# VHH binders against Putative polysaccharide deacetylase (cda1): the designs that were tried, part 4

Target 1, 320 residues: Putative polysaccharide deacetylase (cda1), of Schizosaccharomyces pombe (o13842)
Amino acid sequence: MYETRDLTGNAGKPVDTNPWPNNSKIAVSFVVNYEEGGERSLLYEDEGFETFLTEAGLMPFPNRPVRERSIESCFEYGSRCGFWRILNLFKKHKVPFTCWAIGQAVEKNPVVVGAMEEAGCEVGSHSHRWINYEGVPPETEYEHIKKSVQAIQKASPSNSAPRSWYTGRASLNTRKLVCQVYKDLGLPQPFDSDEYNDDYPYWVADPLASKPGAEDDKGLLIVPYTLEVNDMKYAVAPGFCNSDDFYTYARDAFDVLYEEGLEGAPKMMTIGLHCRLTGRPGRFRGLQKLMEHITSKEGVWVATREQIAQAWSAKHPYKA

## First folded at step 11 (VHH)

Design m6 (from k6 with M114F V116Y)
Fold by ESMFold2, last read:
Structure m6 (fold): chain B 320 residues (1-320), chain A 127 residues (1-127)
Amino acid sequence: as target 1 above (320 residues)
Amino acid sequence: QVQLVESGGGMVQPGGSLRLSCAASGFTFSDYAMSWVRRAPGKGPEWVSYISSGGGWTRYADSVKGRFTISRDNAKNTLYLQMNSLKPEDTALYYCARSDLTKYRGTSSFSYHFDYWGQGTQVTVSS
């Protein structure tokens, strides 16, 4: 796997059958990343403090093993305030999101899973820790994947395991390991979002099959994610300076894809959010404007990633 | 308290087969990765094989690849090692060992960090 790259995709051709319900012109996936409590800290026996996607922007790489309490405090805003502010907006507009939940973060604040489930949102897995899994031994990554699924399921009032998967900073082993863990747990194969490369879901060969196209190849559905229509750009350069930058960019991306849908090529769009970033009031205004824009349009389906995956699979089944 | 009890050892001719078992109790077996480790006479411990907590990810020492198969039955709390095409070099005391592999400090050095071992079961391969 990954010895070659698929640079072709659909070669610019729209799919021949609209998979979205009610002849919708676009499927919109809002994603809320719940990471707070999973990040690097000496408290968790890591070798340093978290330096990625913080309010401090670019920081010197740690040259000392210390805790940075100010950074930890900013993460805590996400879990204490930002998550709830965002959840309440989605409840007000009666549309769902998918959460990428870090297993350790869920263990430390399990109430968020029930709150999301009650609101009709999907709780997917973001693995167990919020770290870079490149370089983590496959043996350890396996156990992290399994532990995250179990933590989310344990916190779920309905005892539901996550159906959607995103690691983010993944290893070359991640896709196969995730599928193996789900198989070992007797769970349906998850939908994989560790790709950023298309406006459609698409099938790849089942990484557990003996070979691509074999009788045991049941496929793996990829539901692409995004790093560009994503509030992480408040914390990296060149990025969003204010909430109007986020709103304008996301609106324009939505409008382009919506117009393509009106012209016969209905696609999906993902919008990535982080509790500690867009949950801040000044940034939150951009999300409010975007929500009003999207929900005011006809022919828009705001759905969870599981719903998108199921709609796609029904119209475009895997052919081994 | 954690208890690991190996069984199934014995004497066998070269080319023969044995199946080792390890009965686990005192902990949630399905939460832990497991390994077989062997100690030949006059030598230190040698890692033989590993299996993930869910059973689907395995690894083998080069000396046993293709001949040994590790497996587990989480419903019965039992670890197995099927040993085929046995050689005199396989003569050793075989232990099952438990690992908690969920902690990682971002180093490139991997270690199973065995926290509990059984008493071992003797395997002797001689003509």
Scores: ipSAE 0.684, ipTM 0.886, lowest interface PAE 1.7, mean pLDDT 92
Fold by ESMFold2, fold request of step 18:
Structure m6 (fold): chain B 320 residues (1-320), chain A 127 residues (1-127)
Amino acid sequence: as target 1 above (320 residues)
Amino acid sequence: QVQLVESGGGMVQPGGSLRLSCAASGFTFSDYAMSWVRRAPGKGPEWVSYISSGGGWTRYADSVKGRFTISRDNAKNTLYLQMNSLKPEDTALYYCARSDLTKYRGTSSFSYHFDYWGQGTQVTVSS
């Protein structure tokens, strides 16, 4: 797998059939990452504390075998306050988001799953821990994937398993392992968001097929994610200094894609959010402005990733 | 009380087949990866095969690839090892072993971390 790269995609051609409902000019996926309780800590027998996407910024020699309560406290703000502030905004505007939920974070605060479902949001899986899976053995990664699906389903009032998948810091084995776990659990294949490389969903060969194009190849739908229209840029360099930086960048990305949709090339856009980052009041103002801008436009479909995947595949089925 | 009870061993001619079973109780079987481990006379334990908690991810020692098949039935809390084309060097006491593979260990080398073992079932391949 990954022996070659697909540098071509659609070769710049728009798709020939608009898959979005009501002739919408853009499909917008807001994503809320719920990671609080899954991050590195000595409490979970990790080798050190969490240093990625924190308020502490970059630190020299970050590999210290201690707890860092200030960082843990900042994550707790996300679960205690930021999540709810963001959820309430989406409820006010009556539009959904997709959540990337870390399984261990759900186990430690399961009430968030029911709250999101009641608000019409999709709860997808972010695997079980918020760690770099590149160095995790496939045997362990399998068990994490399975445990995250079960944790989310157990917390779900509708007993729903996650239909959308994003690992983030994935291994070369992740895609096949995810598909294998879903098969073993008797669940339909999830929509895979561990790509960042297009403004359209697209099909790849089923990783579990005997070979690409074989009779058993049922395809796997990719719904790309983003690392650039993403509030993680508050916590990395070069990044956002204030909420207007986030708002302006996300607005401009939306406007470009919306204009392309008006010209006959309707695409999708993702906006990535983190409870502990945009949930802070000063940063939250940027999300408020963005939401008002997006919802003021005609022909905008704000949808879950499952809805986007279903609309796309109905018009663009896999051809094995 | 975690309990693992192996069965299905016996004497068989070279080229023959046996099917080992391991009955599990005292824990949620479907939450755990399982392995078969064998101990030949005068030797230390040798890992034979692994299966993921859901059953779909497996590994085999090179010495048994293509001849042995590990499987599990989570509804019956039972682990299996189908052993075909048996050779005299397969003669050993075969153990069912449990692993909790969910913990991330950072830079540690991978290990199955067997926490419970059965008493074993004897497989003897001889003319």
Scores: ipSAE 0.652, ipTM 0.875, lowest interface PAE 1.8, mean pLDDT 93
Fold by ESMFold2 at other seeds, look of step 14:
Structure m6 (fold): chain B 320 residues (1-320), chain A 127 residues (1-127)
Amino acid sequence: as target 1 above (320 residues)
Amino acid sequence: QVQLVESGGGMVQPGGSLRLSCAASGFTFSDYAMSWVRRAPGKGPEWVSYISSGGGWTRYADSVKGRFTISRDNAKNTLYLQMNSLKPEDTALYYCARSDLTKYRGTSSFSYHFDYWGQGTQVTVSS
């Protein structure tokens, strides 16, 4: 796996059959990252405090072996306030999101899983810790993946295991490890979002198959994610300065894909959100504007990633 | 109280087979990665094989690849080592060892971090 790159995809050709229900012109996936409590901290025996995607861009380098309560406090805003503000907006507009939930964050605040399920949202997994897994040994990453699935399932009132997966800062082993953990737990293979490279879901060979195309190759569905239509850009450079920057960028991305759908090429779009970032009132106004724009248009399907994966698979099954 | 009790050792001729078992008690077996470690006469411990807590991810020392198979039955709280094509070099006291691999060890070289060991079972391969 990863020994070659697929630079071709569909070669610019739209799919022959609209996979979206009700002849929708676009499928829109809102994603809420729930990371608060999984980030680096000396409390968790990490080597330093968290410096990625924070309010304090003037902080020292991340390897400092101290606690930084200001950073921890900003994360706490996400779990205490931001998550609920965002959830309430989706309930008001009666549309769902998919959550990337960090297992340790769920363990430390399990009530969020039930709240999301009650609202009709999907709770996927973001692995167990919010760290860079590139340097984590495969043996440890296996246990993190398993622990995250179990934490989410335990917190779930319906005892549901996550069906959608996103690690983000993944290792070259992550995809195979995720599939192996799901197999070991007797769970259906998850939909993988650790790609950023297309406006359609697409199939790859099953990482657990003996060889690509073999009889045991049941495929793995990729549902691409985004680092561009993503509020992380409030916390990176160059990025968004204010809520209008986020709104305008996301609106324009939506309008382009919507227009392509009207012209016969209906696609999908993802919008990535973080509780501690867009949950701040000043940034939240951008999400409010975007939600109003999207939900007022005809032919828009706002769906969970599981719903998108299922609709796609029904029209475009894997051929091994 | 965590207990790991190995069994299934014995004497066998070169080319023979043995199946080691390790009965685990006093903890949730399915939460932990497990390893087999051996200690030959006059030598330090040598890691032999590893299996993930769910059973699907395994590793083997080069000296045993293709001959040994690690497995586990989480319903029976038992770890196994199937040893085929045994060689005199495999003569050792074989230990069942538990690891908690969920801790991230950022700047350290990877190690299995064994926190509990059994008393071992002797395997002797001689003509």
Scores: ipSAE 0.668, ipTM 0.879, lowest interface PAE 1.8, mean pLDDT 93
Fold by ESMFold2, look of step 13:
Structure m6 (fold): chain B 320 residues (1-320), chain A 127 residues (1-127)
Amino acid sequence: as target 1 above (320 residues)
Amino acid sequence: QVQLVESGGGMVQPGGSLRLSCAASGFTFSDYAMSWVRRAPGKGPEWVSYISSGGGWTRYADSVKGRFTISRDNAKNTLYLQMNSLKPEDTALYYCARSDLTKYRGTSSFSYHFDYWGQGTQVTVSS
């Protein structure tokens, strides 16, 4: 699986066939991470409280096995307020996002899945807990992956299982485990976003095939994600000091890729959001400005990751 | 009430084969990882094999790798162990055991943590 690295990709060449509908110059994927209720807590028999991507990341917080209600309260803002503020903005502009939904967070607040489906958004999976899976045994990670798919499907009014996958803090086994769980559940392989390394989707060998290139190798589509056009930078260093920093960076990334599309190299872009971060009013202004900028341009396709994966696959199918 | 009932044990000569079954009831079988555990005469329990709740992820003790195959049929609530190339050292009482593997407690040593066991089925490999 990772014994070699693909440092070449397309070697800087644009794809020959524009996969985006209406000859669009860029495909834009907004992603909303829904993590609230899946984070570390003594309530869930974890060893401590969560500090990652919170206001605590800007203050000294000794590593202690206690509950920290202030931090838990900040997560609760995401589920109580931030999620809805963000959802309403996308409904106003009539464009969709893809959600990375944590299974446990969905179990504790299932109404968000129906709300996203009604708005035309895609609900993908972010695994079951919001933890670092690198140290989690594969046996446990398997059960978390399965549980997250089932939780999202159960909460879905249409009984839809997630088609898009992102773990984030993944193990070397995660990709194979995800594919194995989907196979065991009788579901089509998901589109995998646990990569950050390209402006195009691309195929890799099916992790479950007997060998790369064999007859049973049906491929796995990678739809890359981002850690840099991402509001997590409000809570990590070096990062965004205010909403203008987020807006300016995301706008400039969009403008560069849009201009490349006008010159014959139409690509995709992802913008990562967190309910408890951009959902705060002061940060939300940056998203509002970005949305106005992106939706004011011609030749822009704002789509779910499933839609991007399907459009790509139709024009660039996997060769066994 | 959780019940696990093993069957398929018996006597066999070295090199032979047996297939063990475990009938599960009283819980949602497809939600749980399952294992086979054995206890040889005069020994404590020894983990033999594991299968994930969906059936697609398995592990084997080094002593049985390549000779034993664990499987499950979730529609029939049944766990299986196909034992080939049996050795006298495989003589033991074989138990079907259930695990809830969804809890993770940091980076401590991994354990299957069996919460329910069957009554066992005897496998004897002699001569």
Scores: ipSAE 0.688, ipTM 0.886, lowest interface PAE 1.7, mean pLDDT 93

Design m6 (from k6 with M114F V116Y)
Fold by ESMFold2, look of step 24:
Structure m6 (fold): chain B 320 residues (1-320), chain A 127 residues (1-127)
Amino acid sequence: as target 1 above (320 residues)
Amino acid sequence: QVQLVESGGGMVQPGGSLRLSCAASGFTFSDYAMSWVRRAPGKGPEWVSYISSGGGWTRYADSVKGRFTISRDNAKNTLYLQMNSLKPEDTALYYCARSDLTKYRGTSSFSYHFDYWGQGTQVTVSS
């Protein structure tokens, strides 16, 4: 897979038909990553402790065969406090988010799925573990994908399987494996967010088709994600020093896309959040400011990724 | 108590076909990847084929690719191996084996981890 690259996209041309409801000038997807309990730990027979997107920044010797309890404690803040603080803000403003939920994290704290559903949020899958899948054998990755879908569905009071997918640290096989697992489970193909390369959803060929463009090619909808309008930049360099850095960057990204929408090119924007990062009170202020800015504007549609995918595909269906 | 019971073996001339079955009980069959492993006279075990727990991801040893087809019916708790164009080299005791492939320990090496298998079914290919 990925033997060729599409460096063209729409070549800067706006789409002909605005897919967003109420003639909205922008579709905004907030994403909450729920990862706590899926990270590396000797408790889970991993080789070492978690060092990515932690409070500790750069950590020497990350594969030491020890537990790092302070890092584990920081993750626990995300599940114990940060998740709920973020959820309550979205309930207060009556707008939804999409969650990327790690299957193992859900198994260890299943009540979060029902809480998100009650609030009108979408629960998507982030695979089963919070690890780098590039080196994971396809056979193991298949079973992780399947296990995450089942874990989320089991925790769901509505028995809902995730419709949106994001692995993040994916392998070259991930997209095809995800589609194969969903087919094997008799579920509709998910919307794939393992791309960062456009301000519109777009179609690619169905990875399970006999070949691109064949009669059995039903397409796969890509709903791009972001690594830049993302609170992970609190934990990676060069990044955000304080909550106002996050707020001003995200606000400016929103304003640029909103202005383009007013000029006839309505697009989508994603904002990535992590329970253990933005859930901290000092960082949370930046999210509060951003929420007030976005929800005060006319012509803004804050939606789940499933809603965005459905609105897009209704106006821009796949043609094999 | 995990049980795996193979059947469908027999004697076949070169070029013939056989279909092996493996009945599984005592565990949730659809949670596990499955493999066929064979053991020829005087030789060690040889992995033959693998199928994912959901059925849609398969692999074959080079020696059988294009001739053998692995499949499963999760509603019936049964694993199958369709063997076509059989050769004398395929003569062996064939086992079905269960794998738990969900562990990842940070290594790039892959190994089928078999925690249970049956007593096998004999396949003999000779004139």
Scores: ipSAE 0.635, ipTM 0.868, lowest interface PAE 1.9, mean pLDDT 92
Fold by ESMFold2, look of step 14:
Structure m6 (fold): chain B 320 residues (1-320), chain A 127 residues (1-127)
Amino acid sequence: as target 1 above (320 residues)
Amino acid sequence: QVQLVESGGGMVQPGGSLRLSCAASGFTFSDYAMSWVRRAPGKGPEWVSYISSGGGWTRYADSVKGRFTISRDNAKNTLYLQMNSLKPEDTALYYCARSDLTKYRGTSSFSYHFDYWGQGTQVTVSS
């Protein structure tokens, strides 16, 4: 796998059949990353403290063998305050999000899974730890994937396993390992979001098939994610200086895709959020403004990634 | 108490087959990756094969690829090694070994790190 790249996609052509319900002009997926408790720390026997997507900016010597309580404290704001502030906004507007939940973070605060389910949100998996899986041995990554699925399912009042998957900092083995773990657990194959390369879901060959196109090739649905319409840009360069930067960029991306939908090319859009980032009051204003903009428009379907995957698959089944 | 008990060893002629079993008890078998490790006379331990906790991810030492098949039955708490096309060089005491592979500490090298071993079962190919 990955010996070649698909630089063509649909070659700029819209899909023939609008899969979105009510002839919607856009499907919008809000994503809330729940990572707090899964990040690097000596408390978890890591080599150093977490330096990615923090309030601290670029840190010299990030692999120092110490705990950095200020960074840990900033993450704790996400689990203690930011998550709940964001959840309450979605409940107020009566629209769902999909969560990328880190398995270890769920183990350390399982109540968030039930809270999301009661609000109608989807709980997907973000693997077990919030680390860079490039260079992690496949044997270890397998066990992390499995632990995350089990942790989320155990915390789920409905005993639901995650149907949507995103690792983020993935290895070249991640996609195949995820599919293998789900097969080994007897679970339906998940929808894969470890791509950033299209405004539509699309099919790839089942990584577990004997070969692409064989009788055992059931396909794997890709539901692309985003690094650009994403509040991580508050914490990386080039990025957002204030909440209006986030709002304006996300609004403009929405408006472009919405207009394309009005012209006959209805697409999907993802908006990525982090509890510890957008959950801060000053940044939260940008999300409030975006929510009001999106929910004021006709023909907008705000949905979970599972709902988007199901709607897409019903109209565009895999052609093995 | 963790127990790993191997069985199925014996004497066979070159080209023959054997199936080793390892009965596990005292822990949640399906939570752990498992390996077969062997010790030939006068040699140190040699890792033979690995299987993930769910059973679907496997690896083999180059010396046994294509001849040996590792498998597990998590409902029966049993690990297996099917050994085909046996060679005199496969003569060894074969151990069932358990690993917790969930730890990764950045720059540390990968290691199976076996925390529990069985007593072993002897395989002798026409010495």
Scores: ipSAE 0.675, ipTM 0.880, lowest interface PAE 1.7, mean pLDDT 93
Fold by ESMFold2 at other seeds, fold request of step 18:
Structure m6 (fold): chain B 320 residues (1-320), chain A 127 residues (1-127)
Amino acid sequence: as target 1 above (320 residues)
Amino acid sequence: QVQLVESGGGMVQPGGSLRLSCAASGFTFSDYAMSWVRRAPGKGPEWVSYISSGGGWTRYADSVKGRFTISRDNAKNTLYLQMNSLKPEDTALYYCARSDLTKYRGTSSFSYHFDYWGQGTQVTVSS
């Protein structure tokens, strides 16, 4: 699978048919990453404490085989407070988000799945642990993928398995492994968000097919994600210094895509959020401002990634 | 308690076929990756094949690729090894082995970490 790169996409041409309902000019996907309890810790027999996307920023010192309770405490804020603050905002505005939930985090606090379902939000999978899977053997990654699906389904009051997938720090095997696990579980293929390269969903060949274009090639729908309209930039460089930085950047990205939609090229936009980052009150103000801006516009469809995937597939089916 | 019971061994001629079974009990079979491991007389264990807990991800030793097929039926808690085109070199005691592969080990070398084994079933390939 990654033997070549697709540097062309649509070559700048808008799609011929608007797939968004009510002739919407933009589809907006808010994403809430629920990672708290899946991060590295000696408590889980990892080699050290978590150093990525924390309040400590970039750490020049090597990770050490100790626990760092201050960092663990900051993650706990996300699950204890930040998640609920964010969920309540979406309930107030009556629009959904998609959650990428870490399986182990769900096992340790399953109540969040039911709360999200009751609010009309989609619960997708972020794999089982919040770690870098590049160096994880495929045999282990398979079991993590499966365990995350089962953990989310077990916590779900409707017994729903996740339909949307994002690993993030993935391996070259991840996409095929995810599809294989879903097939083995008898589930429909998930919508894959481990790409950052377009403002449209798009099809690739089914990784499980005998060959691209063969009779058994059912396709795999890619629903791209973002690392730039993303509150992770509070915790990496160059990044956001305050909530106005996040708000104005996300607003400007929305306005550009919205204007393109008004001119005949309606696209999708993703906004990435983390419970422990934007859930802090000072940062949360930026999300509040963004929500007000987006929901004040006509022709905006705020939807789950599953809804976006289904609308796209109905108008742009896979053709091998 | 965890039990793994192999069966289906016997004597066959070169070029013949045999199907091994492993009945699992005392644990949730579908949560575990499984392997077949064999020991020829006077030799150490040789890993033969692996199958993921869901059944769809498999690996084979080079010596058996194209001739052996590992499978599982999670509803019956049973692991299988279909052995075709058998050779005298395949003569061994064949064990069913369980792995918990969910633990991430950081920079450690990969290992199946077999925590339970069966008693084995003898396969003899001789004319």
Scores: ipSAE 0.670, ipTM 0.881, lowest interface PAE 1.7, mean pLDDT 93
Fold by ESMFold2, look of step 20:
Structure m6 (fold): chain B 320 residues (1-320), chain A 127 residues (1-127)
Amino acid sequence: as target 1 above (320 residues)
Amino acid sequence: QVQLVESGGGMVQPGGSLRLSCAASGFTFSDYAMSWVRRAPGKGPEWVSYISSGGGWTRYADSVKGRFTISRDNAKNTLYLQMNSLKPEDTALYYCARSDLTKYRGTSSFSYHFDYWGQGTQVTVSS
């Protein structure tokens, strides 16, 4: 796997059959990252404090073996306030999101899973810790993947295991390990979002098959994610300076894809959010404006990633 | 109280087969990765094989690849080692060992950490 790159995709051809219900012109996936409690800290026996996508912005502190309470405090705003502010907005508009939930974060605040389920949202997995898995041994990553699934399922009032997967800072082994863990747990393969490379879901070969195209190759559905229509850009440079930067960028991305749908090429769009970033009141205004824009238009399907995956695969089944 | 009890050892001729078992009790077996470790006469311990807590990820020492198969039955709390095409060099006391693999300490190299192991079962391969 990854021996070659697929630079072609659909070669610019629109997909022949609209997979979205009610002849929708666009499928919109809002994603809420729930990471608070999974980040690096000496409290969790890590070697230093968290320095990535912190609410403190681009004020780098030297990493060393100490606690940095200001950074931890900013994460706590996400779990204490930002998550709830965002959830309430989605409840008001009666549309769902998909959550990337870190397993350890769920263990430390399980109430969020039930709250999301009651609101009709999907709780997917973001692995167990919010760390870079690139250098983590496969043996350890396996156990993290499994712990995250179990943590989410345990916190779930419906005892539901996550159906959607995103690691983010993944290793070259991650995709195969995730599929192996799900097989070992007797669960259907998850929908994989560790790609950023298309406006459509698409199939790849099953990582567990003997070889691509073999009789045991049942495929793996990719539902791409985004690092561009993503509030992480409040925390990186050059990025968003204010909530209107986020709103206008996301609106323009939505409008382009919506217009392409009106012309016969209906696609999907993802919008990435973080509780500790967009959950701040000043930034939250941008999300409010975006939600009003999107929900005011006809032919828009705001859906979970599981719903998008199911609709897509029904019209475009895997053909090994 | 964590307990690991190996069985299934014995005497076999070269080319023969044995199946080792390890009965686990006193902990949630399915939460832990497991390994087989062997100690030949006059030698230190040698890691033989590893299996993930769910059973689907395995590793083998080069000396046993293709001949040994590690497996587990989480419903019966039992670890297994199927040993085929046995050689005199496989003569050793075989231990099952429990691993805590959830910690990552920022290194490229990896070694198994064993916090509990059994008394061992003797495997002897001779003509």
Scores: ipSAE 0.638, ipTM 0.867, lowest interface PAE 1.9, mean pLDDT 92

